# Designs tried in a protein design chat: VH-VL binders against Counting factor-associated protein A (cfaA). Part 8

Target 1, 212 residues: Counting factor-associated protein A (cfaA), of Dictyostelium discoideum (Social amoeba) (q54z64)
Amino acid sequence: QFISIQKYDFSGNCKNSSDSASSFEASSESAAICMQNDLLSGIVTNEGVCLIFNEVPTTFIISTKGDYIVRSIYDINDNNCQGGIIENKAIEIDECFVECADDYHGSTYLFSTETSLNYPSNTFMEISYNGECDGQWKTSFNYLQYYIVNKCNVAHEIETHTFSVGCNSTSSWVSEYAGEVCTVEPTVTTSYPIVDNCGDLDNSNFIDYCNI
Short names: E, the ipSAE of ESMFold2; O, the ipSAE of OpenDDE; V2, 0.75 times the mean of E and O plus 0.25 times the DockQ between their complexes.

## First folded at step 4 (VH-VL)

Design l48 (framework fv_nivolumab; at its last look DockQ between E and O 0.51; V2 from the best seeds 0.00; counts 0 for: pae O 6.3 > 2)
Fold by ESMFold2-Fast, scan of step 4:
Structure l48 (fold): chain C 212 residues (1-212), chain A 123 residues (1-123), chain B 107 residues (1-107)
Amino acid sequence: as target 1 above (212 residues)
Amino acid sequence: QVQLVESGGGVVQPGRSLRLDCKASGFTFSSYGMHWVRQAPGKGLEWVAVIWYDGSNKYYADSVKGRFTISRDNSKNTLFLQMNSLRAEDTAVYYCAKDLRFLEWLPRYFDYWGQGTLVTVSS
Amino acid sequence: EIVLTQSPATLSLSPGERATLSCRASQSVSSYLAWYQQKPGQAPRLLIYDASNRATGIPARFSGSGSGTDFTLTISSLEPEDFAVYYCQQSSNWPLTFGQGTKVEIK
């Protein structure tokens, strides 16, 4: 089975919200909105994979236990999850919740389990292989992460700095904006070639996929 | 216009301490990771340390690990490098350098540099 | 740490000639490599990032290519202001490392 972690646009207030992932208040419909049109990014992973999610200041492993997904948190400097566990956070499966960084900034998440690979359209994806990189990523991937293309993401929870991700068949790019909206001119746009075959990079066990 | 101005360099004896400051202006300092890079006289560039935009993460070159401490004060747009147990091999021009990007998960490159401050460690 | 080896150490050319500078990594750095120009008494200047993207304000005569362990900086036609020392830098793994430099000097 796969574990799906989805990050949604946050349009609420953290002043009166619990920052506990297992809190009843954190999963309320009035405080958390996990609508498909607000989806920004996500990860699909197998259990036990060491992950660094782009906006999480820790390294973690995800597993399942009963009706919960357990996120085991390691030091950010432990990039292979070989050290001691700092914290275990239990998250209810299929419950939308808000995780607050402070009184004003937060993110909306949904953790779910899947029996088959499922990922959204209009995404740029980076796919890590489990074992051999043989070009059949849908049957042999380790984990994948994606960004919904052309969606505006708030950087560092700072409302004046945003970014968007785009791609086509040959390239992907990240545009960074010194503004609340991604329609002003970007300060930097960084382009990368699409790596669509393992072995294009020495010792590479991952590929890119532009799912447009 | 982006400006980075280093200060605090000078001549110091081996085993002593020195603190370098880097004053930033012309960009949102609190949004970017910051680095120290040094260059010994007549030699190449050596990366020294990084601090993330909020101070939550730091990395050091092995040559300075345990002796140097990078820190920042976002309210004053200032980056610091505390250098302890200085050695002759630490003699270099020290540059303050700004990350090209504000996203900490993207590769790190240096789009703006200060003019450098000379640190000479000699008896 | 990842070691970057630049070649040649010194490249002697005349204005108008093409310059080709190499940077080889001890292990794969994907496309996470930058090139810098440094003139005597000055701070370095970013030319190329992520192997092939020109930084803002950098003339079109500068181009970068390569991936994995083998990278090239090309200056299609040298101008007088291009005679300087050039450094590559990787951002694939901590610690960040620079090559030892290639000096492009007038013949």
Scores: ipSAE 0.087, ipTM 0.634, lowest interface PAE 6.2, mean pLDDT 83
Fold by ESMFold2, look of step 5:
Structure l48 (fold): chain C 212 residues (1-212), chain A 123 residues (1-123), chain B 107 residues (1-107)
Amino acid sequence: as target 1 above (212 residues)
Amino acid sequence: QVQLVESGGGVVQPGRSLRLDCKASGFTFSSYGMHWVRQAPGKGLEWVAVIWYDGSNKYYADSVKGRFTISRDNSKNTLFLQMNSLRAEDTAVYYCAKDLRFLEWLPRYFDYWGQGTLVTVSS
Amino acid sequence: EIVLTQSPATLSLSPGERATLSCRASQSVSSYLAWYQQKPGQAPRLLIYDASNRATGIPARFSGSGSGTDFTLTISSLEPEDFAVYYCQQSSNWPLTFGQGTKVEIK
C-alpha cells in the first residue's frame, strides 16, 4: 500500500487559529478545499522509506489499524533516517487540511492511501528506486515526487517568492520569480536534461520523468 | 544592489569565543538560505555552515561541529556565526554567502558574497 | 565527502588565448557543480552553476561543461581581468566542497 501526499494552492483562513494544526496535519478550521484544479505537487511513497519532506528527513507509516498516517521527523543530518526520531505527527487520512504559517499564509494538504501506484498527468517527476541504475524503476520503487507543470507555486509558506516547473521529453526546468505570482520575467530559470542519476554504493537511484 | 557586510573579526587567543555578524540588504533575506565559507591565508575555500531561510535547519562542516553555531534574525536581516573553543586552524577570512536560489531542494551555489572578515587565532 | 581535484594547479597564458580548466569529482555529482573566480583581496564571484549555466552578468567568453565526475571551465579568449584563481564547488552531497583552485596567470 502506498501513501499519497498532495499539496494544493493555499485556501481557507488561518485567522484566529488557537490550536496547533501542525501537530496532527489535519484540520477543518480553515475551510480547506482540495480541488484538482488547485493541485500543485505531491509525493507517492511506500511506508517507512526515508525521504525529504518539508526540507527534513522523514518517514511515513500507516497506523496499525489503517486510520491515520504517522510522520516521523529525523535530525537534519540523519540522511538515512537511522537515528532517533525527534518528533511524530499523526495525520488524518482523506481529510483536506491547512498547515498555517500565519493568519493569511499556509499550505493545504491531502494525505491518502492507495493500493496501486497513481500519479497525475502533466507532471514532472523524480522517482527514487533501488538496484541497478538502469531506469527500470517500477520493479524497485521507493517513492516519487511530482510537480504539476506550468503551475505557480509559492516557495515557502509565507514567502513572496514563487516558482514554476516545466518539462518536455529531453529537459526539465525550474523558473523562479520575485513576487506572489509567476510573472513573465523569472529572476532565474535553470534547465536540466532528463536523466537517470545513479546513487553511491547502497544508495537509491533517481530518474527524471516528464509525464505529459 | 545585494550587499553582505561581515563584522566581528579580530585577534583572539585559542580556546576563546568570537561572534561574527553579516548584515544583508538589497534582497529578501528571509527567503534565502545563508552560508559561512572561510579561507585560511594562502589557502582555498572551505564551506563552514548553512542555515535555512527560516532558521529551522542547520548543517556544519565536521571541522567546526559542536564548536560553531550559525543563527539568523530575519527581522534584522542579520546572519550570525558564534565561534567557541577557537583553534589556530580556525584562522581565516570568513565570508557570508547567499544561496542563489530560494528553493531548498535545488543545488546550493553562492551568487553573492560579503567582503569577508579576518579571524586570527593566536597566542 | 566528495573531493574535487582541479588541474592544472597553475595555467600560464597570454591575453587572447583560450583557457581550459578541469575539475574532477571523487564520485558523481550529476550536474551539480559551480565555478567561481577569485581575485587577490576579493571575495569569490559565481561564474557558472549547474555545470553550464552562466550566472547573471558573466560574459559569454566563460562557459562550463561536463557531468558526472569530469567538468571543464573554458574561457574562450582571455582578457586582462580574467587572470585570477578559479574554484569548482559541488552541491550534490553534504558537506559542500570546493576544489583546491587553479591559478590562471599571465605568461
Scores: ipSAE 0.147, ipTM 0.673, lowest interface PAE 5.7, mean pLDDT 85
Fold by OpenDDE, look of step 5:
Formats: sequence, C-alpha cells, structure tokens
Structure l48 (fold): chain C 212 residues (1-212), chain A 123 residues (1-123), chain B 107 residues (1-107)
Amino acid sequence: as target 1 above (212 residues)
Amino acid sequence: QVQLVESGGGVVQPGRSLRLDCKASGFTFSSYGMHWVRQAPGKGLEWVAVIWYDGSNKYYADSVKGRFTISRDNSKNTLFLQMNSLRAEDTAVYYCAKDLRFLEWLPRYFDYWGQGTLVTVSS
Amino acid sequence: EIVLTQSPATLSLSPGERATLSCRASQSVSSYLAWYQQKPGQAPRLLIYDASNRATGIPARFSGSGSGTDFTLTISSLEPEDFAVYYCQQSSNWPLTFGQGTKVEIK
C-alpha cells in the first residue's frame, strides 16, 4: 500500500482556516475538485518513510481504519526522522488538503492510498531507494517525487512569481519568472545534472531521470 | 537597483539587547526570504538566521538560538533582528542578505548584501 | 553542521596569474555551493552559485567547478581588483555554513 500526495494548481480557502493546514470544503466533492485542476507535482511513498515535505523531514502513516493519514513533522536538521516529533497532523484521505502560507496563499494537495503505483508521464522523476539502486524501483523505493514538466506553477503560492520545471536526458532545470504567468523571460534558470547517487551510508540513495 | 541598508548597530554591554533594522528596496521584498549574516572583526562569515518570505518559517544558527529573533514587516520592506542577552562573542558586523531565489525549496544563496552595521558588545 | 574547509589559507599571486581556490565539505553538498568575494571594508559579493553558475555581472574570468565534497573556484587571470578574501558557502543542509576563507593577496 502506498500513500499518494498530489499537488494541484488549485487555490484553497486559507482565509477561512484557523490553522495552516486543513481540508478544503467546497460545494461538490473535494477530491473531485482537486483532480479537475492541473496536476503540478506529486509524491508516492510507503508508510513511515522519512522524506522532505515542504522543506521539512516528515513521515506519513495511515490510520488503523484507513480513514486518515498522520503526518509527523520532525526537526529541520533531522533528515532521518529519528528524533522527536515536532508536530502531528491528521489529514483526511481523498479530500483536498490545503497548506496555507498566509490568509491568501496556500498549496492544495490530495492525499490518497493506493495499492498500485500511479504517476503521470511527462515528468521529472526523483526516486529514493532503501538500499541498492538496482533499477527495481517499483518494488524497492522509499519514495518517489515527480514534477510535471513545462507546467507553470506559482512559487509558494506567491502571485507575483511563477516557475516551471524542464528536463532532458542529461539535466533538469527550474525557470523562475517574475510574472504571474510563465511567458516572460525567466529571471533565473537553474540547471541540475541528472544524478544517480547510490551507495549512501544512510540508505538515502536516489536516482533522477526525465520521464519524457 | 537592489538596496539593503542596515541600521541599529552600536556599542552595548553584555546582557543587553539591541535591535537591528534592514530597509530593502529595488525588489519585491515580500517575495524573498531574508537572512542575517555576521562577521566578527578580522574573522570569517557566519550565517545567523533566515526568515521566509511571509515570515512563516524562521531558522537560526545554534549560536544565537533562543537569544535572537528574526522578523520582518513586508508592508514596510524591513527586516529585523532582535538581539537579546548579548555576549562578547556577538561582536560583529551584521549584514542583511537577500535570497537569490524566491523558491524556498531551492538552495539558498545571497545575491545582495547590505553595507553592514557594527555591533560591539563590551563591558 | 557541514564544515567547509578552504585551501590555501593565503594565496600570493601577481596580476595576470591563474588563481585556484579549493573548498572541501565534510559531507556531500551535491552542487549546492556558492562562492563569495569580499574586498576590504566591503560586504561580500556573490560570484558563483550552484557550484558553477556565475552570478549576474560577474566577469567570465571567474569560474566554479566541482560536486559532492570538492569544489574549486578559478580566476583565469587575476586583475588588480580581484585581490580579496573568498568564501565558499553550502546550501545543502541547515545551518547554512561558510568556509573560513582564502585570502588572495598580491605577491
């Protein structure tokens, strides 16, 4: 069983939320609302696997009844999620989940549980392994993260800045734009090589590739 | 053009408090994380603290954690550093620095620096 | 924290010569390394970010290379204004850390 986290280009209602993370309530089914919007990125992970979510070491565990996910946040320096838990949060499954940066800006996610791996094509893919990078990632991965390529995204829900991700066989890149749309010349373009980082003593081996 | 202007430095006794200000201009202040970096006389650079673009997250060097508070007022394009329980080892030129990128999940570098303000802690 | 060790501590060269500065990390920082220049009495200036990207307005004589734990800043031909202290900085892990600096001085 896998935990799937999908980020959508959907503006949640942060102003009506008392905390920085809540389920989005709409006139129709919340999950459907999220999925009707543009998918921007996603994570697929196993339960209890330590991963960086929104720049913070985090684990996700499915409740006993399978009706919600417990997100545990660790210290920013605890990259292995071995220390004390800083915060626990219950996240509803199959509902739009909004993580708010302020009253007007927030990222919208859809959390789900799946028995099979689902990820879209035309992505830049990052795969974390527990052990050897033997290419059998579908059966041996810790988590995988993907970004839809050439999709305009709002940087941390900042209306004045956008970005896009691209990749080819040798590199990936992030282009940052000062406008609300990714049509103007980027202010900054950062390129990264496609990497196969295996043999890590901390079992944090990972492989990047362009799935395009 | 980007400008960062620090103020508030001076001579203070150990145990006292001091607040530094950094006035920013020439860019969308509210879109970028901001940092404080200090440099003791004749020494190297030491990262002190960072604050997210919206103030939602703050991180500190261990050397100042619990004593210093970074904050910002985006409506005034101003970055602050409240320094409490000052020690002699806090003596340094304090620089405010702008994040190169507005994407917080990308590596952070400092593309613009202020001129710095000198803080001297001595009895 | 990740410790960055720069070498040499001091580099004495003449104008026109090639300068090679090293920065070694205590653990891998991938390519998340920057170089800064600081002239006497001035604030630091960003030269290189992401190991090899020149910042805006930085002359072509400055170049960065390396990945993982070993990085190099190269000044192909030193100009008089290049004599300064150079710092490397990692952005792989919190806290952000700097090297102790390399002083490039005129011979």
Scores: ipSAE 0.021, ipTM 0.569, lowest interface PAE 6.3, mean pLDDT 85
ESMFold2 (binder alone), look of step 5: mean pLDDT 94; pTM 0.955

Design l49 (framework fv_ucenprubart)
Fold by ESMFold2-Fast, scan of step 4:
Structure l49 (fold): chain C 212 residues (1-212), chain A 124 residues (1-124), chain B 108 residues (1-108)
Amino acid sequence: as target 1 above (212 residues)
Amino acid sequence: QVQLVQSGAEVKKPGASVKVSCKASGYTFTSGYYMAWVRQAPGQGLEWMGLINPSGGSTWYAQKFQGRVTMTRDTSTSTVYMELSSLRSEDTAVYYCARDLRFLEWLPRYFDYWGQGTLVTVSS
Amino acid sequence: EIVLTQSPDFQSVTPKEKVTITCQASQSIGSSLLWYQQKPDQSPKLLIKYASQSFSGVPSRFSGSGSGTDFTLTINSLEAEDAATYYCHQSSSWPPLTFGGGTKVEIK
């Protein structure tokens, strides 16, 4: 069983819902909508995998319980998810929701389960292996992360910066923009060869796949 | 303009601890850039000590320094700290902080901007 | 850990001559190699990323090449301002990130 986490573009407003400056929620006029044409990126993982990403300031494990996907949150300094669980957060399966970082910036998410591996086309994918890297990633991957190519992404925690990802059979690239939209000239474009053999990042084996 | 400004030179006795600071400016401190610490003993090469994600506070240390090094950050002052304990004479070095660009987690890291360095002398 | 071996340790070069510095990795690192320049009493500066991509503002006389285990940094025509120590750096396997031992380039 696979867990699928999809991140969608969110054009609504996030407002402080309490007297605390750290408590934000989507405004009543900005209902969560998970339309496939607004899909920006996603993750597919097996149950029980410790997930650590630059855009996520905490570590977590995802499992299922009844009609819920349970996200177990660990201390931000726990890079192995082996310490005590700080919080368990239950997310309804197939329920679209908004998560707000501040008054202006939020993202729409959809958590789902799959019995077979599914991932969208027109994506650049990074595939992680669990303990070994072989040529049959579809049967041996630990988790995979994808970005829809040529879509504008808000850089997490960089409020005025955006980026887009592109790829072809031989190269991938990321274009970074010093602004809230990807319609101006990029300030930096970095290109890399597609890594279709075992890489060695963070003592974890990774490969790239351009699915277009 | 991106700048990394480090604390001043220090002289310590063997067995003491030192805490070096690195204040970032010219970019959003919690913006997904990591901060690395690299040292250089007199007349010797560069040696990586570890790195910290200022956003979450997650740290990764070289095994050689594990148990002696601690990296922390203060988001309110855009400052990272590197504390090295149980100092030995061979810890005499210039200590640098360097910004590590990691926009996508699978892309190669590189240190685009460096602090001016902090000389730590361990003597007598 | 990945060990990076640079050669030569030092060289004294006449202005306008070509300088070649090599870096060998103890195991394959793909193209995850960087080159830094450190002038006396200054912090290092990035020259080349991903084995062959020049960093912004770096003069065109600097170029990088190689993949796998064998890498080179070339200065096509040495200028007086290029007197420095050069380091290779791998970002493939960490922790730890590792550096080469350095190559000191002096003007004759």
Scores: ipSAE 0.006, ipTM 0.438, lowest interface PAE 10.8, mean pLDDT 77

Design l50 (framework fv_izeltabart)
Fold by ESMFold2-Fast, scan of step 4:
Structure l50 (fold): chain C 212 residues (1-212), chain A 124 residues (1-124), chain B 111 residues (1-111)
Amino acid sequence: as target 1 above (212 residues)
Amino acid sequence: EVQLVESGGGLVKPGGSLRLSCAASGFTFSSYAMHWVRQAPGKGLEWVGEISGSGGSTNYNEKFKSRFTISLDNSKNTLYLQMGSLRAEDTAVYYCAKDLRFLEWLPRYGMDVWGQGTTVTVSS
Amino acid sequence: DIVMTQSPDSLAVSLGERATISCKASQSVLYSNKNYMNWYQQKPGQPPKLLIYWASTRESGIPARFSGSGSGTDFTLTISSLEPEDFATYYCQQYYSTPYTFGQGTKLEIK
């Protein structure tokens, strides 16, 4: 089975703690709270993979235990998850988790499992393979991460830093914006070629996919 | 202990090609962006290019884009710099370096782990 | 391309004295309250060593006598009391945009 972590835009208000994770009940209605907002990004992974994700500033391994998805969190400088576990975070499957940084800023995550691979459209994806890439990534992938194209994202550790991701058949790009919203002209746009097969890089086991 | 070791340098004639390798121990390249940086004799540091931790994205200093290619073999935990159409001005020590923290599409901190360097000499 | 210019090219300082090195960017490297600027130390025959990132944040293991300051286009590296191991060449570097560029270097020499 696959484990899915989806990050949604937080349009709520943390002034009243009733919007926090502590106010949620284990139900399908809890998942719906996340889904009222825009999906921004996500990860799909197999169990036991050491993950470094830019919107989660720690390294972690994901596993399932009963009705829970467990994230085992390692030091941010432990890039292969070989050190001691700092913290275990358990989230009930299909529960919407809200983490508030202050009265007006937070992050919203939905944790789920699937027996078949599912990922959203209008995304830029980076796909990791187990061993060699043979063009059959849907059956051989290790993990994948995606961003919804042209959606505004807030950097986790930089409150006022925002960015958006775009792509086409030949290129991907990230546009960074001055301030808390992506409504002015970008300050920096960095472009990269799409690597759509393992032959583009010697012995590479990663590919890019612009799914628009 | 985290370390990087470059190899593959040597003497090469103008117009020739050379492939440099950078082997990692104590971490995996799939988790971090990697850089190549060079330094000509008695001169300062010059950034050559980078490859993302996912292995899918490369970015080059325009000066080298048409002649040099960066690639990654995660199964061997080895980073490569393929250099073509070499000129006397390419004579330098070539370093590989790891980003301090991997943030694929966000501002990055800096290059915290460097190899010892490998020397490339281009002469006629 | 962003051009990084250091001053001076070389500086002679005595042990225990303060050293100040300047770095100027040809355009602002400030974005959303962060300066995309690093300082490195390089000794002969060795690779560069990261000292400071985000213009003023010391890398783990770097002695407190090293400090960085400045914002936008003007930056300073200060060594408050020189030790024998501090005689080296220092480089500033921007990572605001590609190509990432380094200053020409400032060599600290024994006075």
Scores: ipSAE 0.000, ipTM 0.433, lowest interface PAE 10.5, mean pLDDT 76

Design n23 (framework fv_nivolumab)
Fold by ESMFold2-Fast, scan of step 4:
Structure n23 (fold): chain C 212 residues (1-212), chain A 123 residues (1-123), chain B 107 residues (1-107)
Amino acid sequence: as target 1 above (212 residues)
Amino acid sequence: QVQLVESGGGVVQPGRSLRLDCKASGFTFSSYGMHWVRQAPGKGLEWVAVIWYDGSNKYYADSVKGRFTISRDNSKNTLFLQMNSLRAEDTAVYYCAKSRGIYFGGLKYFDYWGQGTLVTVSS
Amino acid sequence: EIVLTQSPATLSLSPGERATLSCRASQSVSSYLAWYQQKPGQAPRLLIYDASNRATGIPARFSGSGSGTDFTLTISSLEPEDFAVYYCQQSSNWPLTFGQGTKVEIK
């Protein structure tokens, strides 16, 4: 069994009025829609894996219990899930919900389970192994992360920088924009060959796959 | 097992040239941007130059622009720094450094460094 | 170019104490800031990237925080091997720049 985490673009706001209670609570009803044309990125993982997203200010381990996925949350600086658990969150399977970074910016998420490996087309994918690197990644991967090509993503600073990802059979690239939207010329574009050799990326085993 | 090994450092007179080499192993060299960073004796770190994974794009610090040339040979997993018109203020340990990642600005952080090679420019 | 100013220049502490190191940028670098550790005679080692993410293999006692122009590196309880020089580095704009360093030394 696989756990799928999908991140969607959020076009609304996280505030129902300028002095509302909490940004997360304010946004959950008005903007909790998960339309495929708004899909930006996602992860597919096995249970019990320590997950690290550049775009999420937490690390976490996922497990399943009944109709819920349980996310055990660790400090953002705990990249190996060895520290204390900050919080356990139960997330209803197949429920679209919003997480807010502040009163005006957020992302929409959908957590689901699948018996077989499923991932969208028109994606650039990074596939992680846990020491066992081989060409059978579909049966041996630890987790994979994908980006829908040519979609605008928010970088680490919501107000200042965005990025888009592209790829072809031999190369991938990231275009970075100085601003909240990807409609101006990119400030920088970084290009890389598709990486298909394990053990060549830090101390981790990753390969790339352009799925278009 | 990721290794970056610099060579080519030494003592050289002002106005002369020197080439530094950096041999990479333990990662797919052709997939990453590479940098040179230097450190004058007893001083802090100074970024010198970057080259993209395929050699297509390069940037330099103003202090070396027009005098230094960064290049690479992906078939040999080797990074080069050609240093022309050397000055006393170029005296430093020169580090070869690997970009941290491919995405999310990872080009601009340094996850692995060589041990460095000392260049002394004496009058 | 973006100038990074680190403070204090030198921090004299004993093992077991908490260390807090500051880095201030001349203009906003968003969250595009890294911290490096350098021991005498050695190359620098990446500790923190994107302001708050620990690099692989870095102990949990190291943490980074901040955004915009003000950043902090915290070592919750100093170990003997933590006495070193620490540098911040911005990745927001070219040229890439480093702070001048903070030396953490034994009292």
Scores: ipSAE 0.013, ipTM 0.454, lowest interface PAE 7.8, mean pLDDT 79

Design n25 (from n7 with heavy chain D103E T106W R109K; framework fv_nivolumab)
Fold by ESMFold2-Fast, scan of step 4:
Structure n25 (fold): chain C 212 residues (1-212), chain A 124 residues (1-124), chain B 107 residues (1-107)
Amino acid sequence: as target 1 above (212 residues)
Amino acid sequence: QVQLVESGGGVVQPGRSLRLDCKASGFTFSSYGMHWVRQAPGKGLEWVAVIWYDGSNKYYADSVKGRFTISRDNSKNTLFLQMNSLRAEDTAVYYCARGKYYEILWGYKAFDIWGQGTLVTVSS
Amino acid sequence: EIVLTQSPATLSLSPGERATLSCRASQSVSSYLAWYQQKPGQAPRLLIYDASNRATGIPARFSGSGSGTDFTLTISSLEPEDFAVYYCQQSSNWPLTFGQGTKVEIK
């Protein structure tokens, strides 16, 4: 089965930690709504597979246990998920929740399971392979990550900076803005070629797909 | 509110032992890897040890390996550092710190919450 | 272990001036580098994580850049409260290591 992790626009405010010792988790009725038109980005992965992300030294397993999806992060430089777990987090399936980076910034998330591969249209997708990369990504991918094109995202938990992603058949780009909205002129736009065949860029184990 | 409070520091003779405690409040202690970082008077920061969220794994700096033991009690929200065979060069302010991951599937580890520190002086 | 070397050891500058602090790693740490500020008698404060991302509440005058082995912390225009010691720290490999620190002091 597939695990779907969806990230939505967060319209509320994160609170200081609760009076009791608990994970920093803030939500409001308006902030904890996972509506399709607020979707910003997502990840789809196979259950129970050791995930290796490009340029990230840790590895991950995303699995299911009862009514929960469990994310396990493994030691730095552990490339087969056989070593010690650094962090283990259980997330209730189909429960919309807010994850706070700090007192001011957070994102709304929804973790779900799917019996068939499902992903939204109007997206730029990065598709990773862990092993043979042979072009049949729908049946052989390790994970895929997508961004809804032209949606405004908060940049790496920075309060006044945002970004948007765009793509066409030959290129993808990230536009960064020095503000809380993506309607001003971007300060930086970085363009990348679409990698549509494995090995086009230094035999990388991933490809890009502009799903527009 | 999120807080880490160290205790157990003091003056101790070379070759002796001392235990430091770090009490956590305001967050789910059992969900985070915890670290000890020290700073000798007038010197820089030195990472000492880490313990995984569930106590299953530990790593140490070479300077303390075999002498110091990190442990935790999640039911008491408390982190410990057992320091054996103390040396003059172990004289430092000891901080406990929370390791944090910033993304769902990948996280760049940083120390986002620090205690105020406790001074350990190894005399003579 | 990965050794982090910070330079210069000391920067003597006036308020309003630009400060540029360097951190060099003995081997690649990719982007897994953080910067901390420490004032006398206080615990360190996280400024930058993942080489270039400001921690929450950190003013826009602080910026980080670099990847691999060469990293820079820039303070575009020093405020009085910015005179402190700054440390870089890598999380790419065990053991975790800090640089020796750069002291930014008033003229």
Scores: ipSAE 0.016, ipTM 0.550, lowest interface PAE 6.3, mean pLDDT 80

Design n26 (framework fv_nivolumab)
Fold by ESMFold2-Fast, scan of step 4:
Structure n26 (fold): chain C 212 residues (1-212), chain A 125 residues (1-125), chain B 107 residues (1-107)
Amino acid sequence: as target 1 above (212 residues)
Amino acid sequence: QVQLVESGGGVVQPGRSLRLDCKASGFTFSSYGMHWVRQAPGKGLEWVAVIWYDGSNKYYADSVKGRFTISRDNSKNTLFLQMNSLRAEDTAVYYCARGKYFDLLTGYYRAFDIWGQGTLVTVSS
Amino acid sequence: EIVLTQSPATLSLSPGERATLSCRASQSVSSYLAWYQQKPGQAPRLLIYDASNRATGIPARFSGSGSGTDFTLTISSLEPEDFAVYYCQQSSNWPLTFGQGTKVEIK
C-alpha cells in the first residue's frame, strides 16, 4: 500500500496573532478545503519504508494504524530506522487539515492511502529508488515528490517568496516571484537539466520526469 | 553577482543615534526578507532584526526593541537600520543578511545565504 | 529564548584529521538548525541548513546531523582553509539565536 501526502493552496488565516514569525504550529480545521484544482504538490511513498528526504533532515517511517497515518521519527544517522523512535506523529486518514508555520501562514494537507499508484498529470516529478532507476519507477520506487506545473506556491511572509515549477522533456525550472502572486515578472528563474539517468540524492538513486 | 554592502558605521557617543545602510545588487531585492546580525569584538553572532520583503512586518531582538528601527527602500535596493539611544553594549560589526532555502514541508526559509562585509559601530565616551 | 551551547570551545587538530563539533539546544528546535563558518575579518559563510543539507558550493567533507536538541557538524578530513570559527543557528523559535562558536585551530 502507498501513502499519499498532498499539499493544497491555503488562502485562509492560521491564528492571525502576529506574536511569532519563526514558531511552528500545527492545527487541524474541519473547515479546511482540499479541492483538486488547488493541489500544489505531493509526496507518495510505500508504507513501512525508512525514508530520508532531502527537504526535511529527519529519517522516518510512515505506517497506518486504524484511522491514522503515523510518522515514526528516528535519528538522522539511522539510515535503516533500526534505532529507538524519537517521536510519533499521527494524522487522521482522509482528513483535510491546515498546518501552520506561524500565525499568518500555513499549508493545507491531505494524507491518504492507495492500493494502486496513479501519478498526477501536469507535474514535474522527482522519483527516488532503492536501486535501479529505469522505467520500473511505478512499482519499484522508494518515494516520489511532485509539483503541479505553473501553479503558484504560497510564501511564508518573513521570507516572502512565491514560486512556480515548470518543465519540458529536457529541462525543469523554478521561477521565484516578488510578493504573493506569480502573475508579475519572475525575479529569478533557475533551470536544471532533466535527470533521466540515475543520480544521487540523500543516499538514494533518483530520476526526474516531466509528466506533461 | 549577488552582493550586499553595508555602510554608515563609525564612532558615536552613548545616547546618540546612527543609521546603517545596506545596498543589494545582483538579485531581486524586493523578493527577500532581510536581516541585521551583529558581532561584538571577540564575541559571537547576535541576531538583531528582520524586515519582510514589502516592509509590512518587522521583528526585533529584545535588546534593541524600542531603540532600533529596521526599514527598506525597494526602489533603491537598500536596507536601513536606524539606531537610537546607543549603549556601549551596541558596539559591534553589523552585517546585513539575506534569508534563503525554502523548506517545502513547512514553507520556511531556514538560513542566511548571503552576507555583507559588515560595518563597525563603536559606542564610546 | 532558545540557548545554543557549542562544544568544545576550541578544537586543536592537524590537516587531514576529522573534526566533530557539537551544538545543543535548551529545547527542541526540530531540524531547524544551520551551521556557519567564519574566518578572521570575514563575514560568516553558510555551510549547512535544516541540520543536514549542504548549501550551494559547500564541499562534501562537511556534513551535518542531528535533530531535536543535539546536533553535530563533521568535517571528514580537515583542509588548511577549514581552520576557522563555526557557529550553529536555530530558526525554530523567536528570537533567532546563535551558539557561542567553536574555534578549529591548527595544532
Scores: ipSAE 0.000, ipTM 0.433, lowest interface PAE 11.2, mean pLDDT 77

